VH-VL binders against Toll/interleukin-1 receptor-like protein (TIR). Designs and how they scored, part 38

Target 1, 165 residues: Toll/interleukin-1 receptor-like protein (TIR), of Arabidopsis thaliana (Mouse-ear cress) (q9ssn3)
Amino acid sequence: TKYDVFLSFRGHDTRHNFISFLYKELVRRSIRTFKDDKELENGQRFSPELKSPIEVSRFAVVVVSENYAASSWCLDELVTIMDFEKKGSITVMPIFYGVEPNHVRWQTGVLAEQFKKHASREDPEKVLKWRQALTNFAQLSGDCSGDDDSKLVDKIANEISNKKT
Key: E = the ipSAE of ESMFold2; O = the ipSAE of OpenDDE; V2 = 0.75 times the mean of E and O plus 0.25 times the DockQ between their complexes.

## First folded at step 18 (VH-VL; framework fv_fasinumab)

Design x6 (from u3 with heavy chain G50L, light chain G34A Y53S K56R; at its last look DockQ between E and O 0.03; V2 from the best seeds 0.00; counts 0 for: loop humanness VH .275 < .308, pae E 13.6 > 2, off the site)
Fold by ESMFold2, look of step 18:
Order: C-alpha cells, then sequence, then structure tokens
Structure x6 (fold): chain C 165 residues (1-165), chain A 118 residues (1-118), chain B 107 residues (1-107)
C-alpha cells in the first residue's frame, strides 16, 4: 500500500480548521496520508492512467460534514470506498462532523434537501447507489465531533496508530 | 519517495541578494509544505520559514521579515528562497526540508552554501 | 519564541558507552519534540518524533523520553557510526526552534 490513510472530506466546510489540523497531525505521526482536495472541480490531481488513491490505501478516514453529501464527487468517492470496504480491502473510519449519524443513515435533515436536488439531476440508479453508500457508512462505528476539535484529532490519530501496528 | 535537489553554492557581496532553488521529485510540489532551515559555519540549525499551500501564505521567522521571500513554481516543481540585503552573518548552508506523515522533517535537500564576503 | 537548550554542547565517549543528551524548552511543548542526527558535511537525518517514537530504520539503541519541558535522547551502546551532532527541535508552535546542538565524538 502506497498510503496509510485516504482522507475524504468536503472543502470549505472543514479545510482551514479541522481538516488542516487532522492532516498535519497524521503527517506529524508519519502516517502516509492522501488528502483529496476537491476544491478544484475541473482540476486534475492525477492522470486517468494512475490508480485510484483509494485502491492503494489501508484506511479511509471519511469526514462527513454538512455539505459532504451535496457534492457528487464526494458521493462517487464514497461509493468506491464502500465497495472496497465490502471486499475487506480497506478499513473505513467514519467521522460525523457537525452532523447527526441518523440523518446521514436515512438522508434526513439537510441531507433530504441535498438528495432532492440529486434526484432532479441524476440517473435514479446512481442516486440509489449514493443513498446506499451513506446508509452502509453510517452503520459503521465512528466518531462524532464535539466542542474540542483538537481532542477529536488526537482520538482519530491514536486510533490509526493503534491499527497500524 | 520524495527527493529534494538544491542549486549550487554561491558567493555574494554584502548588500546583494541570493535565490536558492529546491527541485522536488517523486511527488508534486503543490502537495508538499517546504520549509527552509539554515546553518552558519560551526553553528546550529535555524528555522527560516515555510510556504503553506493550504493557506496560500508564507510564515517567516521574525528575524527574516522583510528580507526573505519563499515562492514556488509548480510547472517545474521547484521551490525558491530569496534572501536580500545580505550581511556577513548570512553566510550559511541553506536547506530546504519537507515532511510526509509528520511535522518533523523527513526529507532534506543536500544544502546550498552561500558565502557573503567583501 | 520557545527557546531550546541542549546539554552538553559536546561530549567524548568510548564505543559501547551509554550517552545521554538533554533538551530543555523554555515553555511547555507537550511531546512535540524531534531529534535529528547530522554527520559532518551532510544534511540532518530524522531520528525521533513525538519525543519517544523512532522513525523506521533507526537503530534500536536510540531512544527518546520526556514531555513538557524536559527531554532526553539516549544512545544505549555508542557505535563508531554515531559520531555526529545531535539537535532537538520543537514543533509545538511557530517559529519552530532547534537546540544549539550536541557534538558527539568517539574516543
Amino acid sequence: as target 1 above (165 residues)
Amino acid sequence: QVQLVQSGAEVKKPGASVKVSCKVSGYKLTYLMIHWVRQAPGKGLEWMGLFDPERGKTIYAQKFQGRVTMTEDTSTDTAYMELTSLRSEDTAVYYCATHWGSWPFDYWGQGTLVTVSS
Amino acid sequence: DIQMTQSPSSLSASAGDRVTITCRASQGIRNYLAWYQQKPGKAPKRLIYDASSLYRGVPSRFSGSGSGTEFTLTISSLQPEDLASYYCQQYNSYPYTFGQGTKVEIK
């Protein structure tokens, strides 16, 4: 494996606060981390000839924030991550950042409006795969954000360090 | 594996400037944070600053404010450190350094000797 | 700025000796302390991060300890290839700062 951690997140929700601290802490601990920055929607971080970073990672740390499921790129990525999780080739670590896990599980609350927009734009089979990925993701044991981002960062990094050995 | 290859030694007069390059290979420069550290002859290591691509900003040690500029050229995967108004005490080996996996420096360039003499 | 003070500035020891190098921070840095080895004419090389964690490939005779303001690098059985200068560095806050270094020589 080329990476220990694939870090999936929605920029602007988390970039210059929680994600920056988490990424720096993982890097500080010598955890090889791919940070998937999607802020360049038409930009290309890798050529089509390269393998997906997901395929070559041991863990996927997936930070679901308020607008994560509004992004088709994030949802496509989550489908891929959950496909590898089902095969047993990647370990998924859910992080619910400022969102309720049951709202993610059933796509309620703010996610309900996001999925109305997806349903009006996208093929129904694709939308169904996105919903199934979120439901399966939210069934996994994970961490929720609280009042102390630095404590959450430490907890995540400790969990990864434990599982590396 | 990340490699950092720096430009060659330079000799400068007081008051001049120097621009040291650091070529990155094995990964794209835009995904790395490049720090600059110097070492005067017979002395210890001194952190000069960094370029932070996430914030689009540089962070300089106060000692070098107004004299140092750290830039990058992503088309050539090359980082630069420019130091102006050189003085004899700026004679040092200048290192670029970066990390993967932690904040301590995992990868160092070979160093660039800059000599400032009349 | 956080001042880092190393002791001693230099030492001379025989092969097989146990040597210790101390690093003191002017304020608490938790465990955000790294150690580097620098051989003459070479760039520094990473040894230890987070005060006590060895990098992959670093010989097990190296160990680190401490937290807060007091830290120690120990070489349990000094080898000829350990002739170098050793530096501590805090990365708790910017500006990052280094100790002044400890030169280790073999008798």
Scores: ipSAE 0.007, ipTM 0.467, lowest interface PAE 13.6, mean pLDDT 83
Fold by OpenDDE, look of step 18:
Structure x6 (fold): chain C 165 residues (1-165), chain A 118 residues (1-118), chain B 107 residues (1-107)
Amino acid sequence: as target 1 above (165 residues)
Amino acid sequence: QVQLVQSGAEVKKPGASVKVSCKVSGYKLTYLMIHWVRQAPGKGLEWMGLFDPERGKTIYAQKFQGRVTMTEDTSTDTAYMELTSLRSEDTAVYYCATHWGSWPFDYWGQGTLVTVSS
Amino acid sequence: DIQMTQSPSSLSASAGDRVTITCRASQGIRNYLAWYQQKPGKAPKRLIYDASSLYRGVPSRFSGSGSGTEFTLTISSLQPEDLASYYCQQYNSYPYTFGQGTKVEIK
């Protein structure tokens, strides 16, 4: 595999806070981490000529924040990640950052409103795939954010380090 | 476009089991989450649980845990709800329902009356 | 579980009257509330979602309002065909829960 970790996140939510801390720690530990710049890429992350970073990553750390599910780009990425997870080619690590896992699992709470918007703009079949991906994702063993992000960063990094070797 | 057609009325004795079917058309069942809701005569609506078709996962209301089983046959696009150890209080119209598009855009079956009596 | 309490349990009004039904949640559910109409022997029919959004095909005389814990369904001009029971439902979290219903009769 080319990468140890693929980071999936909503840039506007976590790029300059939790993700920056997590990425720094992963790199400090020599964990090969792919972190794209969604804000600069305008939702077009991969070239058709290049292999998806997801395909060549061992772990997918998916940080679902408040506005993660509001992004069709994030949801498409999640569907891809979960497809590979089903194939056993990647290990998904759910991180619920400031959101209730059950809300993600059942698309309730803030996600209900987000999917209202998606339903008005997207193909119904795609929306259902997104829902299924989120439901499956939320059924995996994961971690929730607490009062100390540094502890969560260390926990994630330690888990990856232990599984990498 | 999605349609739910349920099985016919049932009459059961106390202690028996009932299995209600819900056939889905207009879309593949494997992409839908089927909920079950019941309504006792002259009473309100009560959510029983849901089935996740892809993972085979379920979540049941606490009241029905241990007595209810929700399954599906994706080859026939049919969802099932089985309720065991039936009691008179289980007499109700049972509905299958699913959400489409915006939550909670829902489609409902026509309902299945289950009567439990000695 | 989130409890939904409707009021009144029943009402009788004349055609053309303004009718108001209220629903209270035991905890905050933002705007994740739906209203249903149910006629005898039929499955519930969708009226309102997200507290105030009208479903397609629903007459404009129906409207919903509220957020948090207090919600209202309004029929601006009651019609004879509006004879039915009405239910509120929260979908903020599972288990889904419904109000006990309001039976609307036409004088």
Scores: ipSAE 0.006, ipTM 0.569, lowest interface PAE 10.9, mean pLDDT 88
ESMFold2 (binder alone), look of step 18: mean pLDDT 90; pTM 0.915

Design x7 (from w6 with light chain G34A N92R; at its last fold request DockQ between E and O 0.90; V2 from the best seeds 0.00; counts 0 for: pae E 2.4 > 2)
Fold by OpenDDE, fold request of step 20:
Structure x7 (fold): chain C 165 residues (1-165), chain A 118 residues (1-118), chain B 107 residues (1-107)
Amino acid sequence: as target 1 above (165 residues)
Amino acid sequence: QVQLVQSGAEVKKPGASVKVSCKVSGYKLTYLMIHWVRQAPGKGLEWMGGFDPERGKTIYAQKFQGRVTMTEDTSTDTAYMELTSLRSEDTAVYYCATHWGTWYFDYWGQGTLVTVSS
Amino acid sequence: DIQMTQSPSSLSASAGDRVTITCRASQGIRNYLAWYQQKPGKAPKRLIYDASSLYRGVPSRFSGSGSGTEFTLTISSLQPEDLASYYCQQYRSYPYTFGQGTKVEIK
């Protein structure tokens, strides 16, 4: 595999804080990490000629923040990740950052509002796929953000290190 | 497309029990919050109960507490509503319905008429 | 329990008429109100949610307004296919409750 870790996140929420710290620590530990340095809303990030970084990664660290599910791009990415997870090609590590896992599982709370908007704008079948992905994702063992992001970063990095070797 | 298909009409005697089924197609039951609503002939809609994802349990209307049981079989994507100690006043069309975590009902079954008479 | 008082219980109007149905809640329910259409012999169908949001695919002649305790469903130009009973429903708290319904007939 080309990458050890693929980072999935909502850039506007976590790019300049939690994700930056996590990425730095992973790199420090020589963990090959893919982190998209740009965020395209409702756009294609990868060349069709190249394999998706997700496909060539061992782990997917998915950081679901408050506005993660508001992004159709993030949701599409999640669907892809979960498809590979289902095939056993990638190990998904859920990180619930400032959101309750139960809200993600059932698309309640802030996600309910986000999906009201999606339902009005997107193809119904696509929306269903997003819901399925989120529900399945939320049923995986994961971690929640707390009072100390540094501890969470260390925990994630340690888990990856242990699983890598 | 998501569809809810309910079991056929039932005729019961007072004191008997009835179990109505609601099969989900086009989607998996495990992803849905199923509720039940009934409607007496010529009357309005009455909420009976349903799954609350926030509480992680089924909530029953007080009126039916102890007499109604709502269950699910995820292997067959079928939800069930059992009502015991039937009375004539329980004569109604019973609907299963589902919401997406927003608490208003997006999809409805076609309804099941339950007639309770001597 | 939150009581939903719907009015009128029935109305008869001509095609093209403006029709208004009112729903009053016994206590504040914010905008947690939905409107349903039920045609004869059929299950209810969602029309409006969150008091004023039109469900996708519902004709634009339907609209909802209100917040708190007073709500209104409006059909700007009644069509023959709109013959049905209409119900409001609050989902602010358990038990969920419905209005008594309004039967709309076409002259």
Scores: ipSAE 0.850, ipTM 0.929, lowest interface PAE 0.6, mean pLDDT 94
Fold by ESMFold2, fold request of step 20:
Structure x7 (fold): chain C 165 residues (1-165), chain A 118 residues (1-118), chain B 107 residues (1-107)
Amino acid sequence: as target 1 above (165 residues)
Amino acid sequence: QVQLVQSGAEVKKPGASVKVSCKVSGYKLTYLMIHWVRQAPGKGLEWMGGFDPERGKTIYAQKFQGRVTMTEDTSTDTAYMELTSLRSEDTAVYYCATHWGTWYFDYWGQGTLVTVSS
Amino acid sequence: DIQMTQSPSSLSASAGDRVTITCRASQGIRNYLAWYQQKPGKAPKRLIYDASSLYRGVPSRFSGSGSGTEFTLTISSLQPEDLASYYCQQYRSYPYTFGQGTKVEIK
């Protein structure tokens, strides 16, 4: 594989905080990490290489934060990640950052409002795939924020290191 | 496209039980929050119960507590509602319906008429 | 429980008429109010959520307004296919309740 870890995240929520610390720690441990920073944010550019880093990664660390599901770009990426997880091609590590896993599973709470917008703007079949991806994601074993971010970073990095061995 | 297809009409005597089915097609039941709503002939809609994602379980309207059981079989993508100790006031069309975490219902089954007569 | 009361219980109007249906809640529900259309012999169909937001594919002649305890569904120019019963539903708090309905007939 070319990467040990594919990082999926919402830049607005976590780029300069949690993700920066997580990425630094993974690199410090010589874990080959692809950081998918969605700088275009509106999905205006088609990128055929978007699926290539996911396909060649052992693990996907997906950080679902408050506004992750507000981004169609993040949701499209999640669908791709979960498609590879279903095939057994990648191991997904869910991180619920400032969001309740149950709200992600059923798209309730703030996600309900985000999906009202998606349903008004997007192809219904696409929205159904986004919902499936979130539900399947939330049913996997994962970690929640709520304590010290440094401890969470260490926990994630330790889990990846142990699973590589 | 999500579709909810219900079992056919039933005629029952007072004191009997009825079990109405609701089959999901175009999607998987495991992704849906199924609720049941009934409508007496010429009357309005009455919520009976359904899956509550916050509690992680099915909840029942107080009026039906002890008489209604709602179950799901994900291997056949079919939800069921069983109502026991039927009385003539239970004559109604029974609908299955689902929502997307908002508690207003996006999709409805075609309805199942249950007639209770002596 | 939050009681929902609709007015009128029935009405008869001509094609092209403006039709107004009122829904009252027994306590404040902010904008957590949906409207459904039920044509004869059919299941209810979603029309409006959050008091005033139209679902995709709902004709623009339908509109909703109101907040708190008073809500209105308006059909700006009644069409023959609008013959139906209309129901409001609150989803502010458990148990989530429906209005008793308004039957709309075309003259």
Scores: ipSAE 0.563, ipTM 0.813, lowest interface PAE 2.4, mean pLDDT 89
ESMFold2, look of step 18: ipSAE 0.494; ipTM 0.804
ESMFold2 (binder alone), look of step 18: mean pLDDT 89; pTM 0.905
OpenDDE, look of step 18: ipSAE 0.762; ipTM 0.891
ESMFold2, fold request of step 20: ipSAE 0.506, 0.505; ipTM 0.802, 0.810
ESMFold2 (binder alone), fold request of step 20: mean pLDDT 88, 90, 89; pTM 0.899, 0.914, 0.904
OpenDDE, fold request of step 20: ipSAE 0.838, 0.840; ipTM 0.923, 0.926

Design x8 (from w6 with heavy chain Y31W, light chain G34A; at its last look DockQ between E and O 0.72; V2 from the best seeds 0.00; counts 0 for: pae E 11.5 > 2)
Fold by OpenDDE, look of step 18:
Formats: sequence, structure tokens, C-alpha cells
Structure x8 (fold): chain C 165 residues (1-165), chain A 118 residues (1-118), chain B 107 residues (1-107)
Amino acid sequence: as target 1 above (165 residues)
Amino acid sequence: QVQLVQSGAEVKKPGASVKVSCKVSGYKLTWLMIHWVRQAPGKGLEWMGGFDPERGKTIYAQKFQGRVTMTEDTSTDTAYMELTSLRSEDTAVYYCATHWGTWYFDYWGQGTLVTVSS
Amino acid sequence: DIQMTQSPSSLSASAGDRVTITCRASQGIRNYLAWYQQKPGKAPKRLIYDASSLYRGVPSRFSGSGSGTEFTLTISSLQPEDLASYYCQQYNSYPYTFGQGTKVEIK
């Protein structure tokens, strides 16, 4: 595989804080990590001519933050990740960053309002696929953010390091 | 495209039990919250109970507590509603309805007529 | 329990008419109110959710308004296919409760 880790995250939420810490640590440990820049790509995730980075990654670290589910981009990415997860081609590592896993699972709490907006803007079938992905995602074993992001970063990095060998 | 297909009409005597099934297709049952609503002939809709994801359990209307049981078989994507000690007043069309994170009912089964008569 | 009082119980109108159905809640339910259409012999079908949000695929002649305790379903131009009973439903708290329904007939 080309990449060890694919990072999925909401840029506005975590790009300049938790994700930056995690990315730095992964790189420091020589873990090949893909981190896209959604702000610069203007909604273009993949080039039709290039293989998806998700397809060539061993692990997908998905950091679901408060506004992750508000982004159709993130949700589309999650659907793709979960599709590969179902095929057994990628290992998903859920990170619930400032959100409750049950809220993600059932799209309640802050996600309820986000999906109200999606329902008004998107195809119902697409919205349902998003919900399906989130529900399946939330059923996976994952980690929640606490008071110390450094510990969470270390935990993730250690898990990846151990699984990589 | 969620589809709910319910079992056929039932005729029961007073005191008997009835178990109505609701098979889900298109998406897994585990992704949906199943509720049951009944409608007596020529009357309005009455909520019986359903799964509450926030509480992580099935909630029953007080009127039916102790007499109704709602279960799910995830292996067959089928939800069940069993009503015991049937009375003539229980004669109604019973609907399974579902949502997937909303709180209103997005999809409905075709309904199952249960007739309770001596 | 929250009681939903729907009015009128029935109405008859001509095609093209503006039709208004009202639903009152016995206590505040914010905007947690849905409207359903039920045609004879069929299961209910969702029309409006969150008081004023039109469900995708529902004709634009349907609209909902209101918050708190007073809600309204409006059909701007009644069509023959709109022959049905209409129900409001609150999902603010358990038990979920429905209005008694409004039967809409077409002259």
C-alpha cells in the first residue's frame, strides 16, 4: 500500500489543532500518512485519473468532530471509507472528538440539526447512505477525546505502529 | 428506499394473542428505529411504542404496558409486535413505521388488520 | 400526555381552492410537529416535518407553519389527488400523539 494512514477530518474543526498534532506524530514515527487539504481543493476529493488515497491506505483514522457530519464532503468520504472497510481492504479507527458516539450512531444531538439541513438539500437516498455509514462507523471500536489530546495522539500512533509491524 | 412489509391479516378471539411481523428491506434493521402505530376502523392514529435511540430501549405507551412486546430479529431484519389479552377494542390496522435518526415517521408498512371477535 | 387538537374534522372544497388545517398542542412542542397524508386503504405518508419543512418529493402546494402550540397545514391549490385524511403528530415527547385527523373531500 502507498499509505499507512488516511486521515479523515473536518478541517475547520481540527486541522490546526488535533489533526496537526496527530499528523506530526505519525510523520515523526515514519508512518506514511495522507492528509488532504479540503480548503484548497474546493470540494474536489479525488482526481478521476488517480487512484483514491483511501484505496491505497491500510488504516483510516476518522476524526468525527462537532461539524464533521455537517460536511457533505466528509460524509461522502466516510461512505467511501466504510465501503472499503466492509471489503476488508482498510482498517477504520474511529475517533470521537468532542462528540458522543451515540449521537453519531443515531444522528442525534448536534447531528440532528445537521441532518435536517442535509435533508433539505440532498437526495434522500444519499442522506440515508450517510446515516448508514455513520451508524456502522459508530459501532466500531474507537476512542473518545478527553482532557489530554497528547495522550490520544500517542494512543493512536502506538496502535498504528503496532499494527503496522 | 426503505420498505416495510408486514404479515397478513389476523382474526383472533378475545383473550388470545397476536404477533405481527414487519420485515425491513433496503437497509438493515439495526440502522432504523421501528415504531408501531395502530388505527381502529374509521378512527385516528394511535402510537403504541417504539425504540428510542437516546435511551437505548423500547418505549411503550402506558396504555399498552404489560400487554405489548416489541422485539427485533436482526438476522432476518424483522421487527415484531405482540399484543396479548386481546379485546374487541384492539380491532385495528396495525402499522410498523420507521425513522433513521429523525423523530417523525419516514416510512410505513402496508398495515396489518387484526380483528378481535367472539 | 400532549393532546393534539386538529380542526376541522372534515372539509369539502373544490379543485384549486386554498385549504387550511389547524393543529393545536396542549403544551409547547417547539417545532416538533409532522403532517401526514393518508389516502383510503393506505398507510400514512409524511408531508411536512419540523412544522414547516417540506419533505422531498412532496408537491410545493403543501406547506406548514407554526411553532409552540399552533400549527397549520396549507394546500395552496387543492388537487383531486389530494383527497385524503390528514394528521398532525407531535414528537416532542413520549407518548407520541396524533391529531384526530381531517378528512378532505373534493367537490
Scores: ipSAE 0.021, ipTM 0.624, lowest interface PAE 5.5, mean pLDDT 90
Fold by ESMFold2, look of step 18:
Structure x8 (fold): chain C 165 residues (1-165), chain A 118 residues (1-118), chain B 107 residues (1-107)
Amino acid sequence: as target 1 above (165 residues)
Amino acid sequence: QVQLVQSGAEVKKPGASVKVSCKVSGYKLTWLMIHWVRQAPGKGLEWMGGFDPERGKTIYAQKFQGRVTMTEDTSTDTAYMELTSLRSEDTAVYYCATHWGTWYFDYWGQGTLVTVSS
Amino acid sequence: DIQMTQSPSSLSASAGDRVTITCRASQGIRNYLAWYQQKPGKAPKRLIYDASSLYRGVPSRFSGSGSGTEFTLTISSLQPEDLASYYCQQYNSYPYTFGQGTKVEIK
């Protein structure tokens, strides 16, 4: 495998440091981590001879924050991750950061408004795939954010280290 | 694509009961919020009840409370609506319908005609 | 229960006409109002949600307006395929309630 972890997140929350802490801790533990940096999207394409980073990862750590589902990029990525999870090719580790899992499952709360916008601007079949991915994702065993990001980072990193052995 | 396929037409006598099925395909029933709406011949739409995720249970319109039961079988992805003590006024087309947490109905079944005739 | 009253109950118009249907709620429902089209022998089809937002794929001749207790569905240039009954529905609170319907006939 090329990577231990594929890290999926919405990178547009600049005062949100959880992702930076998580990435640094994974790297510090020598966990081979792919971080999909949106800064490189327009100037980077994978070689047609190489498999996608998702396909060659053991785990997908998916951090769903308040604005994750507002991003078509994030939702397309989640569909791909959940396709590989369905085949048993990757283990998905859900992290609900500042969102309630039931809101993700039913696309309620802030997600309801985000999906009204998607439904008005996108093909119905594409929106259905996004909804299915979120619902399936929310059914997996995962962790929720609390008062202490450091504890959450440690828990995630420990779980990955244990499953690697 | 989500599709809702309902059972065939039924003819019943007053006092009997009817159980209409609604099979979900293209998705899993456990991820849908199923509601039931009926329409008497030449009349408008009448909401009967459905699953409310905020309460975590099925709620029924008061008019039907005590006569209607809505159930789901997740192993066959099929929802059911049973109406008892049928009257001639219960003659209608019965629809199942769903939404995605928005509380308006995106997907509808084709309808099931139930005729109650003495 | 929130009563929804539509006006008119029926209308007859020619192709190209502007058609207006109103829906009144017995209590304030904010903008939680949907409009449906139902052709004979078919299930209802969604047109408008949140009073004024058009579903993808619905022709632009359909529009909705209003908030609170007064709402309007407008068809700017009636087409032959718009022959149908139209219903409003509030989803502000249970029980969900529908207007009695407006039958649109083509002359």
Scores: ipSAE 0.006, ipTM 0.535, lowest interface PAE 11.5, mean pLDDT 85
ESMFold2 (binder alone), look of step 18: mean pLDDT 90; pTM 0.915

## First folded at step 19 (VH-VL; framework fv_fasinumab)

Design y1 (from x7 with heavy chain T102E; at its last look DockQ between E and O 0.46; V2 from the best seeds 0.00; counts 0 for: pae E 3.8 > 2)
Fold by OpenDDE, look of step 19:
Structure y1 (fold): chain C 165 residues (1-165), chain A 118 residues (1-118), chain B 107 residues (1-107)
Amino acid sequence: as target 1 above (165 residues)
Amino acid sequence: QVQLVQSGAEVKKPGASVKVSCKVSGYKLTYLMIHWVRQAPGKGLEWMGGFDPERGKTIYAQKFQGRVTMTEDTSTDTAYMELTSLRSEDTAVYYCATHWGEWYFDYWGQGTLVTVSS
Amino acid sequence: DIQMTQSPSSLSASAGDRVTITCRASQGIRNYLAWYQQKPGKAPKRLIYDASSLYRGVPSRFSGSGSGTEFTLTISSLQPEDLASYYCQQYRSYPYTFGQGTKVEIK
C-alpha cells in the first residue's frame, strides 16, 4: 500500500487543531499519511484522486466532528471508506471529536438538522447511503475526544504503529 | 419508502401474554428507531416505549415496566412487542411506529387489535 | 411527565371553514411538538413536526404554530376528507405524551 493512513475530517472543524496535531505525530513516527488540504464547504466533491488514496491506504482515521456530516463531500468520502472497510481492504478507526457516537449512529442531535438539509437538497438514494455509512461507521470500535487531545493523538498513533509492525 | 406490516389480530384471556410483530421493509431495521403506541377503543394514543438512540437502549413507559418487552430481530427486520399479564384494559389497537433522526413518528404500522376478554 | 391538554375534544364544522385546534403542554417543550391525523380505522399520519413544519405531501391548508406551552393546528379551509381525529404529541422528553385528541366532523 502507498499510504499507511488516510485522514478523513471536516477541515473547518479540525484542520487547524486536532488534525494538525495528529498529522504531525503520525509523520514524526514515519507513518505515511494522506491528508487532503483542499476542502469545499458545501457540495459534492468526489474525485478519482480522492478515491485512489483511500484504495491504497491501510488505515482510515475518520474524525467525525460537529460539522462532518454537514458536508456532502465528507459523507461521500465516508461511503467510499466504508465500502472498502466492508471488503476488508482498509481498517477504519473512528474518532468522535466533540460529538456523541450515538448521535452519529442514528443521525440525531446536530446531525438531525444536517440531514434535514440534505434531504431537501440531495437525492434520496444518496442520503440513504450516507445514513447507512454513518450507522455502520458508528458501530465500529472507536475513540472519543476528551479533556486532552494529546492523549488521543498518542493513542491513535500508538495503535497504528503497533498494527503497522 | 419505509413500510411497517404488523401481525394479525389477537384474542387473549386475562393473565395471558401477547406478542405482536412488526416487519420493516424499504429500510433496514438496524437504522430505525421502533416505538410502540396503543389505542384503546374510542380513546387516544398512548406511548408504550421505544428505542432511544441517545442511550442506545429501549425505554419503556413506567406504566408498562415489568410487563412489556420490546425486541428486534435484525436478521428478519422484524420488531416485537410482548405484553404479559394481560388485563381487559389492555384491549387496544397496538401500533408500531418508527422515526430516524427526528423524535416524531414518520411511519406507522397498520395496527394490531388485541382483545382481552374472559 | 408532560401532560398535553388538547381542545376542543370535538368540533363540527362546514366545508370551507377555518378550524383551529389547540394543544397546551404542562411545561415548556420548545418546538418539540408534532400533529397527527387519524382517519377512522387507520393509523395516525404525521402532519406537522417541530410545531410548525409541514410534512412533505401534506396539503398546505394545514399549518402549525406555537412554541413553549401553547400550540395550534389550523386547517384554513376544511375539506370533507379532513374528517378525522387529530392528536398533538410532545417529544421533548420521555415518556412521549399525546393530547387526548380532537374529533373533527364535517357538517
Scores: ipSAE 0.068, ipTM 0.669, lowest interface PAE 3.2, mean pLDDT 90
Fold by ESMFold2, look of step 19:
Structure y1 (fold): chain C 165 residues (1-165), chain A 118 residues (1-118), chain B 107 residues (1-107)
Amino acid sequence: as target 1 above (165 residues)
Amino acid sequence: QVQLVQSGAEVKKPGASVKVSCKVSGYKLTYLMIHWVRQAPGKGLEWMGGFDPERGKTIYAQKFQGRVTMTEDTSTDTAYMELTSLRSEDTAVYYCATHWGEWYFDYWGQGTLVTVSS
Amino acid sequence: DIQMTQSPSSLSASAGDRVTITCRASQGIRNYLAWYQQKPGKAPKRLIYDASSLYRGVPSRFSGSGSGTEFTLTISSLQPEDLASYYCQQYRSYPYTFGQGTKVEIK
């Protein structure tokens, strides 16, 4: 595998706080980490001739925050991540950052409004795949944001380090 | 394409029970929230109940509480609605429909006519 | 319980006519209102959600408006295939409730 960790996140929500701290800690531990910031990818995309970073990662740390599911790019990425998880090719580590896992599972709360927009714009089959990916994701063992982001960062990094060796 | 296929029409006597099935195809039942709606001949639509994600359980319209049970079998992707102590006024077409939490009903079954003959 | 009152109960119109159907809620439901079309012998089909948003594939001659307690479904140019009963439904709170329906007939 080329990467130990693929970070999936919504940059607008978390780029300058939680993700910055998580990325720095992973790098500090010499964990090969791909940070997928989709707002930096608008002008460039992966060449179809190269394997995606997801395909060559051991772990996907997926940080679902308030606006993660508002992004069709994030949802398409999640579908891909969950496809590889189903094959056993990647281990998914869910992080619920400022959102309730049950709201992710059933696409309620703020996700309900986001999915109303998706349903109005997108092919129903595509929206159903996005919903399925979120439901499956929310049923995995994961962590919720809480008292202290630094403790959450350490917990995530410790778990990756332990499983890596 | 998500499809809901219901069991066939039934004729029952007053006091009996009926159990209507609703099989999901093109998707898995475990990803859906199923609700039940009925329509008496020549009348409008009446919600009977369904899964409420906020409460994490099935809720029933008060009118049917104690007489209706809604269950699911995810191994066969089939939802069920059972109505007991049938009366002639329970004669109706019974529909299953998908619900998206704080949304409208999206996909509907074809309906099951239940006739209660006295 | 939120009561939904629909008017008229029935109407007859010619092809090409503009048709309006109203739906009144007994208390505020914001925009949590859907419209359904039910053709004879068929299950209801989704037309409009959130009071004014057309579901994908619904002809543009259908439109919805309103918020709070008063809502309208409009068919700008009635077509023969629009013969159906139309229902509004609130989904603001349980129990979900429907209007009594409006039967649209073509002369």
Scores: ipSAE 0.345, ipTM 0.758, lowest interface PAE 3.8, mean pLDDT 87
ESMFold2 (binder alone), look of step 19: mean pLDDT 89; pTM 0.898

